# VH-VL binders against q9m4b5: the designs that were tried, part 5

Target 1, 129 residues: q9m4b5
Amino acid sequence: MQQQGSKSGSEMEVTWEDQQNINIFSRLNNRVHDLDDDIKSAKEKCENLEDAGNELILADEEMVRFQIGEVFAHVPRDDVETKIEEMKEATCKSLEKLEQEKESIVTQMAALKKVLYAKFKDSINLEED

## First folded at step 23 (VH-VL)

Design w2
Fold by OpenDDE, fold request of step 29:
Structure w2 (fold): chain C 129 residues (1-129), chain A 119 residues (1-119), chain B 107 residues (1-107)
Amino acid sequence: as target 1 above (129 residues)
Amino acid sequence: QVQLQESGPGLVKPSETLSLTCTVSGFSISDYYVHWIRQPPGKGLEWIGVIYYSGSTKYNPSLKSRVTISKDTSKNQVSLKLSSVTAADTAVYYCAREGYPSGYLFDYWGQGTTVTVSS
Amino acid sequence: DIVMTQSPDSLAVSLGERATINCKSSQSVSNYVAWYQQKPGQPPKLLINWASFRERGVPDRFSGSGYGTDFTLTISSLQAEDVAVYYCQQYNSWPYTFGQGTKLEIK
């Protein structure tokens, strides 16, 4: 956030509420970045689990060895299939919830932007480069 | 009125798992982040972790391998589990709300619950 | 982890006098600093947020200042009820961290 001090005579006084809104916006922005990292990780995990599941379907062995991330497992095929499906369902649900949370925060940020730009116009920049 | 209340066993044996519950009223845990903080006797405050709206969590790296935070939205409760406890885990444990829309961090605290790790 | 260091560890101030507590972060934390007051047998009470914003119901004699790495809590005129331990806290980065605390007593 850059406040450009316009030298023009109508220096709008920054109120306590204005400063609060700016602070909240900044905090929400940081949280969006946190969520982006979590979403990325969750997507990767979901994809890995899906791939593992597909590979398992193609396997003819009763005992199978799979790697999920850095984890190796050598167990009965049926047990692995069940576990992968459970993990996939849980991970994908978590991903959905993360995306919903991000959407909620972004919506809140948009509302704050409207308020702040309405007051400060070009004297404030809330856009990320 | 906003209230948080910690509950759980006051005594836990070494190597066992500490389980605490934070019951909240006056707000929904779906609308606020809830944190756990602890304070050893006569010492300062240590942040344990937080649970998001989505149920995502962040933990203190010093405790990450032993800590699990979860929530039950139907009961409006947040839970803390700490495994493999030692005497060093003896402390008053607090749950606290991260305020919004005012954005005030830890605007409301529980009264805390004392946990002693002893044989 | 970002280390928060308070100074002094303990402070004795006469009634009506100014009390000043400093907090230094090992890295820049912008204005994401909170101050808490804790009395014996009670949870911490939020006093100041975002380095300088006083919480509702907090007396005007309490003020916070600072940005980046150096922060200050000031009590302009110490009252008897202000005897407590005070903590600074950063919430700029995970994990959140607290100062070690400053014990404030009446001289």
Scores: ipSAE 0.712, ipTM 0.871, lowest interface PAE 0.7, mean pLDDT 92
Fold by OpenDDE, fold request of step 29:
Structure w2 (fold): chain C 129 residues (1-129), chain A 119 residues (1-119), chain B 107 residues (1-107)
Amino acid sequence: as target 1 above (129 residues)
Amino acid sequence: QVQLQESGPGLVKPSETLSLTCTVSGFSISDYYVHWIRQPPGKGLEWIGVIYYSGSTKYNPSLKSRVTISKDTSKNQVSLKLSSVTAADTAVYYCAREGYPSGYLFDYWGQGTTVTVSS
Amino acid sequence: DIVMTQSPDSLAVSLGERATINCKSSQSVSNYVAWYQQKPGQPPKLLINWASFRERGVPDRFSGSGYGTDFTLTISSLQAEDVAVYYCQQYNSWPYTFGQGTKLEIK
């Protein structure tokens, strides 16, 4: 957020409420960035699990090598497939919830932007570069 | 009226898992972020972690490997688990609300629950 | 992690006099600073948000100022009920961090 002083305009009085709204907006913006990181991570995990599941479907072996951290285990393919599906479902559900939360916050930010721009017009910039 | 109340065992043995519950009233944990903060005896405050609306969590890196925060929306409760506890984990544990949309960070706190790690 | 350093660690101020507590961050935290008051046996109480916004119900003798790395909590006229430990906190970046606290006593 940048305040651009318009030289030609009447000094606009910033109220306590105005400043509060600006602060809230800024805080919400930071939260969105946090959520973006979480969403990115969750998407990556979901994709990885999906890929893993697809590879298992193509595997002809009854026993598959499964890696957990640095440990390798031979596990029945069907068991691994089930586990991957469960993990995928859980991860994708979590991703959906994160996206919903972000959407909620973005909606709140949009409302604040309307209020702030209505008052301050070009004297404030709430847009991210 | 907004209230938060921490509950759990006052005594935990070393290497065990500390489990605490924050029961809230007057608001929904689905509408507010809830944080855990602790305070060792005679010392300052340490932020443990937070749980979001979605259930997503952020943890203090110093505790990340041992801490888990979760919530039960049906009970309006937030839980803290801290594994492999040591004497250094002895503290008063607080849950606190992060107020939205008013932006009141930690506007309400529980009274805290004392946890002692001892053999 | 962002380190919050308060100064002084303790101070004694006469009733009716001004008390000043400083808080410095190891890096810029913009205005994302909160101040808390903690009395013995009680949880911290939020006094100031966004470096300078007084919480509802907080007496007007409490004020906060600062931006970036240097922040100040001021009590314009110390009252007996103001005896407590005060903490600054940054919430600009994870993890949230607190100052070590300042013990305020009556001289």
Scores: ipSAE 0.674, ipTM 0.863, lowest interface PAE 0.8, mean pLDDT 93
Fold by OpenDDE, fold request of step 29:
Structure w2 (fold): chain C 129 residues (1-129), chain A 119 residues (1-119), chain B 107 residues (1-107)
Amino acid sequence: as target 1 above (129 residues)
Amino acid sequence: QVQLQESGPGLVKPSETLSLTCTVSGFSISDYYVHWIRQPPGKGLEWIGVIYYSGSTKYNPSLKSRVTISKDTSKNQVSLKLSSVTAADTAVYYCAREGYPSGYLFDYWGQGTTVTVSS
Amino acid sequence: DIVMTQSPDSLAVSLGERATINCKSSQSVSNYVAWYQQKPGQPPKLLINWASFRERGVPDRFSGSGYGTDFTLTISSLQAEDVAVYYCQQYNSWPYTFGQGTKLEIK
C-alpha cells in the first residue's frame, strides 16, 4: 500500500477508522496470499489423486503393489481404488472450501476498497502489482 | 456474549494423546478463526495452531508432527489433539478467537485448562 | 521463526510513574504487533493491536508505538491494577510468536 501525499490539495485528515480500514485491508490481503498457497497445494493433490485413480482403472491386475511408507504390500485393486476416491473426495471438498473462504475475503476487501477510495481517491493505492 | 471454554483431561500419561475441546458461544466458528495457545507453568506463551473457516489449519512447526486441530460446526466446537506427549507438554491450554474487525488477533480467550503430563 | 525479545524481563515502577516495555523482532513485522496483559490465573488480555491501536475498554494511559522491528508499550501513569505480566506478539508471519514476557510490579 502506497500513500501518495497530494502536494497541493487540502490535507485530508486520516481518521482512526481510516487507518483501521487500511490495516484490515492489508491483513486480508496477506490472508488471501496464504489461501492462494493452500489452494495451489490442494489443487495439486486433487489432480494427483485423480491421476492415480485413472491409472488404477487402466490396470488389469487384481492385486496392486501399494507402498506404505517403506513397505510394499499387495492390496486388492478395488480397495486401493476406493481409498483413492475417498481421499480425492475429501481433498476436493477441502479445495472448494478454501476457494469459498478466499472469495469471502476478497469480497470484504472490495468493500473496504470502496470506502477507502471514496475518501482518499488517488492519494491511496490498494492495487497489487 | 462471546465465550470460549476449554475442556479435557487434566492429567495425561506420557506417550499418550492429549485431547482438548474448545466450546464456543456467542459467535460461530464458521465466521472466525480459532487458535490454540499454551503456557507452560511460569513461562511465556506458545502458539500451537489455527483453524480457518474452511477447516484449513496452520501449525507451529515445532509441533506440526504431533498436533491436529479440527472443528465440529454442528456443535460449535474446536478440538486439539497432541500426540506423544511428554512432561514438556505440561501447560495451561487456551483457545482464542481471531477477531474481525478487531484486527486478526486474539480478542477473546478461554479461561484455559490445565494439563499435566505425568506418569 | 520470528523471535520476539522483550526488555526488560522485569520492571518495578512507582505508582503514578511511567512504565516502558520494549519489544524487538528478529525480522521486520511491519505493524503487526499486539500487546497483552496477563494477571495471575487469568488468560492474556489484548491491550494494543497493530502496534499502536488501543482495544476498546483499555485505559488511555496505555499506548503502543513502533514499526518494523522495534516496538514499545508505555503506561503513562502506573496504577495498582496494572501489575501484571505483559507480552508482545507478532502476527505478520507464521508461526505467531510471543515475547518472553515482562513482569511489571509496583516499586
Scores: ipSAE 0.728, ipTM 0.875, lowest interface PAE 0.7, mean pLDDT 93
Fold by ESMFold2, look of step 25:
Structure w2 (fold): chain C 129 residues (1-129), chain A 119 residues (1-119), chain B 107 residues (1-107)
Amino acid sequence: as target 1 above (129 residues)
Amino acid sequence: QVQLQESGPGLVKPSETLSLTCTVSGFSISDYYVHWIRQPPGKGLEWIGVIYYSGSTKYNPSLKSRVTISKDTSKNQVSLKLSSVTAADTAVYYCAREGYPSGYLFDYWGQGTTVTVSS
Amino acid sequence: DIVMTQSPDSLAVSLGERATINCKSSQSVSNYVAWYQQKPGQPPKLLINWASFRERGVPDRFSGSGYGTDFTLTISSLQAEDVAVYYCQQYNSWPYTFGQGTKLEIK
């Protein structure tokens, strides 16, 4: 990557704006990967909540053990079912927001890609294999 | 022309909720991330959190259980709420813009608002 | 959390001389480091991004270097208006973290 304040061994003049755009593109790519990790974690939480709900359906007892802080308490099965469904709905909303955020970042990357390819053509490759 | 301005009460009692507003002009909060950062008296800077375009948030784990950042795009405002405050929450609170495209760091800051937590 | 450790905590340098501030991260942060200048009663001002990329309008006497864990801010010829506290900041990983600051004074 070309840094400021020195010119040596380069035929192509990379402007300050070009360096900024290249740096930003690289950073946005890392942000997409960070968002993908968050999306994966949200999907896992949704799956864990679904599994917990399924295990609760298989339990026929009216009272179940539920962790509150460091203490387990026996609570009505219906209350646990309601809590699990509320948590799953909240996690699903969070997942949707993360997907929307990723789409916005990818859109910004596409705009930068257009600018960089227009200037550098075949001398750069911004495509991920 | 780009400006951020923090506002809210300068004094907050312990155990109450600190509520601040960042009012923005010269850009839309739909296009830029806005962060909250604080600086205790005579100390360094602590990042509080950010609100994304979608409304999703990231918070400093040290504050996560007590902090809420939200936005009102029609008013071009970002809000900070910090619950159950103590003297340790006394600081200057800044809002700052992450440049565009996102991933470019804090190019504009508000002037800061001083919050004191005291009985 | 990634700890950013600056050295020295304070520094006195004669006008026209070179000032050097170091910042070390507890883990690799690639080049995702910014440097800020903060004067009393003012918010921080961004000087350097991506460890070495000088922001537009920042005087040429400011330069940054480093990659991974070791970073340096250099002022090649100190001016009176450079008296401030300087902070490094990493943005490689959440949460973003700042160094403790380095107070720069005229000797």
Scores: ipSAE 0.523, ipTM 0.793, lowest interface PAE 1.9, mean pLDDT 87
Fold by OpenDDE, look of step 23:
Structure w2 (fold): chain C 129 residues (1-129), chain A 119 residues (1-119), chain B 107 residues (1-107)
Amino acid sequence: as target 1 above (129 residues)
Amino acid sequence: QVQLQESGPGLVKPSETLSLTCTVSGFSISDYYVHWIRQPPGKGLEWIGVIYYSGSTKYNPSLKSRVTISKDTSKNQVSLKLSSVTAADTAVYYCAREGYPSGYLFDYWGQGTTVTVSS
Amino acid sequence: DIVMTQSPDSLAVSLGERATINCKSSQSVSNYVAWYQQKPGQPPKLLINWASFRERGVPDRFSGSGYGTDFTLTISSLQAEDVAVYYCQQYNSWPYTFGQGTKLEIK
């Protein structure tokens, strides 16, 4: 995000409100980046849990070897499946919420962009490289 | 009128879990990030963590293993849990909001609640 | 973690005189700096946001400046009610961190 003051054009006065909007936009942009990281992490976890669940479904054993920390235990397959499903549901739901939050923020950013570009036109760049 | 108010036990024994609640009025916690900050007696401020709109959280790495922040939107409350407390956790605990789209950081604070860790 | 270092730790200024508090970050925090005033028995009060934006209701004598790593809070003419501890804070990166505080007293 860069402000390029064109020397030759009518110096549009940057108001306090304008600067505030720019600051808010920047902050929201940072939040989006944070959310992207969180979303990536959540996706990975969700996917891992899904994969684990699928593997268990394919398992023919009633008792499965399950690693708890550094210890392997024999646990009923059904219990493990239930637990994984619960974890998956929770994780994937969280992912969905994160994505919704990101969408909300992006929408807010778009509104700010519209206002800022309307005023500053080419003298401001709110696009990410 | 915007108001945040912390509540919980003023005394916690070592190794126990500190539980606090931030009750919010005048706005919805669904529209604001809510942070927890603490201040040991006579010392500066320490950021504990934050809860997002989505319910996702960020914690101070120094406390991450012991801290849990959650919220109840139906009650418009945010909760803080800090496990395995020691004397070092004695502090005034504040909740504060961070708002969007206004983008104001910590524009409103609770009055704080004092928590003493003592046997 | 980004370390915020205030200077001085304590400051005594005569009424009507200028008070200046500095805050240095261990790395660049852009303009994501806030200043707070805290009086005894009260929570911190937000004075300045985005390094230089005065919050509503904050007197004009308070001003903030800086970008990157060096920030300053200035009280142009100290008033009796300005006696407090002042904190800078960065919110550029997690975790948010505060300066150690500066105690401002009347000389």
Scores: ipSAE 0.563, ipTM 0.840, lowest interface PAE 0.9, mean pLDDT 92

Design w2
Fold by ESMFold2, fold request of step 29:
Structure w2 (fold): chain C 129 residues (1-129), chain A 119 residues (1-119), chain B 107 residues (1-107)
Amino acid sequence: as target 1 above (129 residues)
Amino acid sequence: QVQLQESGPGLVKPSETLSLTCTVSGFSISDYYVHWIRQPPGKGLEWIGVIYYSGSTKYNPSLKSRVTISKDTSKNQVSLKLSSVTAADTAVYYCAREGYPSGYLFDYWGQGTTVTVSS
Amino acid sequence: DIVMTQSPDSLAVSLGERATINCKSSQSVSNYVAWYQQKPGQPPKLLINWASFRERGVPDRFSGSGYGTDFTLTISSLQAEDVAVYYCQQYNSWPYTFGQGTKLEIK
């Protein structure tokens, strides 16, 4: 794929920049896996807050026991519903940021794949097993 | 011509909030991760945290309850707030850039700013 | 947290001689290790990334090696401007951690 008039076929020079790009790709791949773990945790928290909100909707009592730091307090159920909804919206916003971050990293990896495959063709494999 | 510059008060009283700003030039904080690292006097380096492209953050667990990192893309600035400080928070504070594309740390550092926590 | 332990804590080497600094991690960090040089009154400067990849502009006398848990920074012929504190850092796992530093002096 090299259009420059030097070396033909599969014999290619691996430059400093090429080695850097390969190392960067490997690191970005690890970053995606780390983000996937964070996304999983955020999804579980969001689901748990949804479940807590649904459980509270079914409650008969006007006052409920709610943990605030190290103290349990009896608070109106409507106040707890409001707090849970606020926490859920904050958690879901954080999840959206994590998903956006993952999309950015995957886009960078795709761009790097194009560059590396264009130069190295079948000599390199950048795909997940 | 990449440059990072920390700024903020050099003296902070115990229990107050330390607030620092990293102003960058030669690159956009929308395209690079910016980290905060500190170095207590005569000691080694401690990683504080990072802010990602999207604005999401990751913090050192030892500081997580007290630290907030945020950014202002229009000013090309990253901010650090550390609440409820003690003498143990006395250090030189650095902001540093994670190399682009992301994959190694820390190709450019600010000059650092000294923060002393004292009564 | 992954502990990065450098040895020695301090090293005195004659000009033109070889200096060797070791760094050991408490868990495998693959090759996700960086080395920094810090001179008095200055921020750290990145020398080596991915255990052995010399940053652009860093003199050839600096080299790094290692994989897994054992890493080495070598200065093949010590120059006066190499007097500094050297740090290793892992970035395999959160939180990122640094070694305690090795002070390099002229003997």
Scores: ipSAE 0.276, ipTM 0.734, lowest interface PAE 4.2, mean pLDDT 85
Fold by ESMFold2, fold request of step 29:
Structure w2 (fold): chain C 129 residues (1-129), chain A 119 residues (1-119), chain B 107 residues (1-107)
Amino acid sequence: as target 1 above (129 residues)
Amino acid sequence: QVQLQESGPGLVKPSETLSLTCTVSGFSISDYYVHWIRQPPGKGLEWIGVIYYSGSTKYNPSLKSRVTISKDTSKNQVSLKLSSVTAADTAVYYCAREGYPSGYLFDYWGQGTTVTVSS
Amino acid sequence: DIVMTQSPDSLAVSLGERATINCKSSQSVSNYVAWYQQKPGQPPKLLINWASFRERGVPDRFSGSGYGTDFTLTISSLQAEDVAVYYCQQYNSWPYTFGQGTKLEIK
């Protein structure tokens, strides 16, 4: 039987899909935060390796002390320069991967934000201060 | 139909490298995160690590110096390598999918493969 | 690492009665807790995500609750098919960690 009614204010209905989207958004936001920490660490490592390389260029010793696992050994300066450059390249590749991952997640969050704000208007705040 | 299947040698000698492959069907590893988890006989579960969409990885710190997770998107496969194994690495090894979009936990698991480390 | 401690380690409950399994984290994990059921020789099966969100196809008798550090899995009317080991898991922080498991049996 058909029943039409305008009812006095009730709270907005939250469906299973809406709750799922809210939980997903919250999780993705935390994932971005984790990635930002990793990106910051990778950038700092790159800077430290650049500084180490510059310090090595200024030194004129032929043998330098270098850590191999838990042991220090004296190794040729040129070998250390090569190792530093290899570590810089590896860190740069890792940084690029992390930034690509973050962009994918931010794109997904933007789509979810649009859907959630369209439905809930001012009842929800998905912005970080 | 979503399916994950672990494969690799069931017996590995101490100090060698354990190498496993997770072959998936019904989804693309370009769209989902795949994790590795292990379970020693009669014990609980230990998370090993994850590989992201981009190929970036996150590892359990307890294993980080010995573990490598990689993927081959053309074969829809995720691989696990664990170096310098000991008897403590004897376990059932699972691969598991993190749901889409990322943020769900492990909604599909492989059947697991038993790896025994013995001389 | 965040330690997830389950209680009890083993539980025997009569058919149709309520079974309760507790899980406590060593620090706050918000609602980032999942519950799994594992039967012998099988992989774990996801029951509950986000502490209280029942996964598709999971019977209504399973429910989860909690926030922060204290979490509960409840089976409101135990069935014979519910005999298994149950695990909680946090995914708030790396590394993800699991509880030690609770073995549930019919009395």
Scores: ipSAE 0.233, ipTM 0.731, lowest interface PAE 4.7, mean pLDDT 85
Fold by ESMFold2, fold request of step 29:
Structure w2 (fold): chain C 129 residues (1-129), chain A 119 residues (1-119), chain B 107 residues (1-107)
Amino acid sequence: as target 1 above (129 residues)
Amino acid sequence: QVQLQESGPGLVKPSETLSLTCTVSGFSISDYYVHWIRQPPGKGLEWIGVIYYSGSTKYNPSLKSRVTISKDTSKNQVSLKLSSVTAADTAVYYCAREGYPSGYLFDYWGQGTTVTVSS
Amino acid sequence: DIVMTQSPDSLAVSLGERATINCKSSQSVSNYVAWYQQKPGQPPKLLINWASFRERGVPDRFSGSGYGTDFTLTISSLQAEDVAVYYCQQYNSWPYTFGQGTKLEIK
């Protein structure tokens, strides 16, 4: 619902669109936090796959135990090396997508922040930390 | 005029893969998120997942092992694939838009398409 | 998963009277709740976002309230076209979840 000032000309008008933008900014901030959690998890997975690949290079066994879902299977070392590299590439690509997504959301937040601060100046605080 | 339209086969055999396409007009999927939601006959709504601007996805954990959402920005289309279907996957499937800027849900829905899983 | 429980499952209200539908979440969802209206053979229609923010074009007889775990949709003066199933939805946490629906009828 549109609002026009709480009192005469000494107060700023908060429109329906202004309230929507404030609500969206708050929601986008929440989404950035969710993305940060996903990014952290993806970085940890990529690091773990890198470590696993390095340990496999040092192994002297022709057949190695490799986890497939909930079970281990004995597979040739070369096949495990290929699988780990495929998983690492997929994880790093997913991480790149998550970081691009976060950048897009932060850009949207910056645009909203600029509009809201231009209109409301010291009446609002959109800074988190 | 903002519109979303689901399309795909209405009958799918058990254990096969359900494939649906959401074709959108009046907006670009580069600027909006598109979600999939389903509704079993006479029952409530279940969120399936979303595809982000970058192509990153988020899925309902109950379906995560079987679901893939992808997009083709040149065709302005979002696709849903659900593998290994059973009778429990019989539903009306909707695509829906998350508003722009992203952060509110769901201002436009497709008409829905009925998928029946039957032998 | 956050469970959204609506009450009642159905209600009958006389034309021009007040209808109240409640929605309770299994854990706090702040104000990240939407309300939808769905008529037979149609997709859901968004009425309320952020628990209380009425979408453009939605009649002012529809209002929403609540924060945390308890939410209410109110139709202050029921009209014939308001006969539908109403759903609440949380989007605070993944996965997004919907209430089971409340069927509103004319008494």
Scores: ipSAE 0.495, ipTM 0.802, lowest interface PAE 2.2, mean pLDDT 87

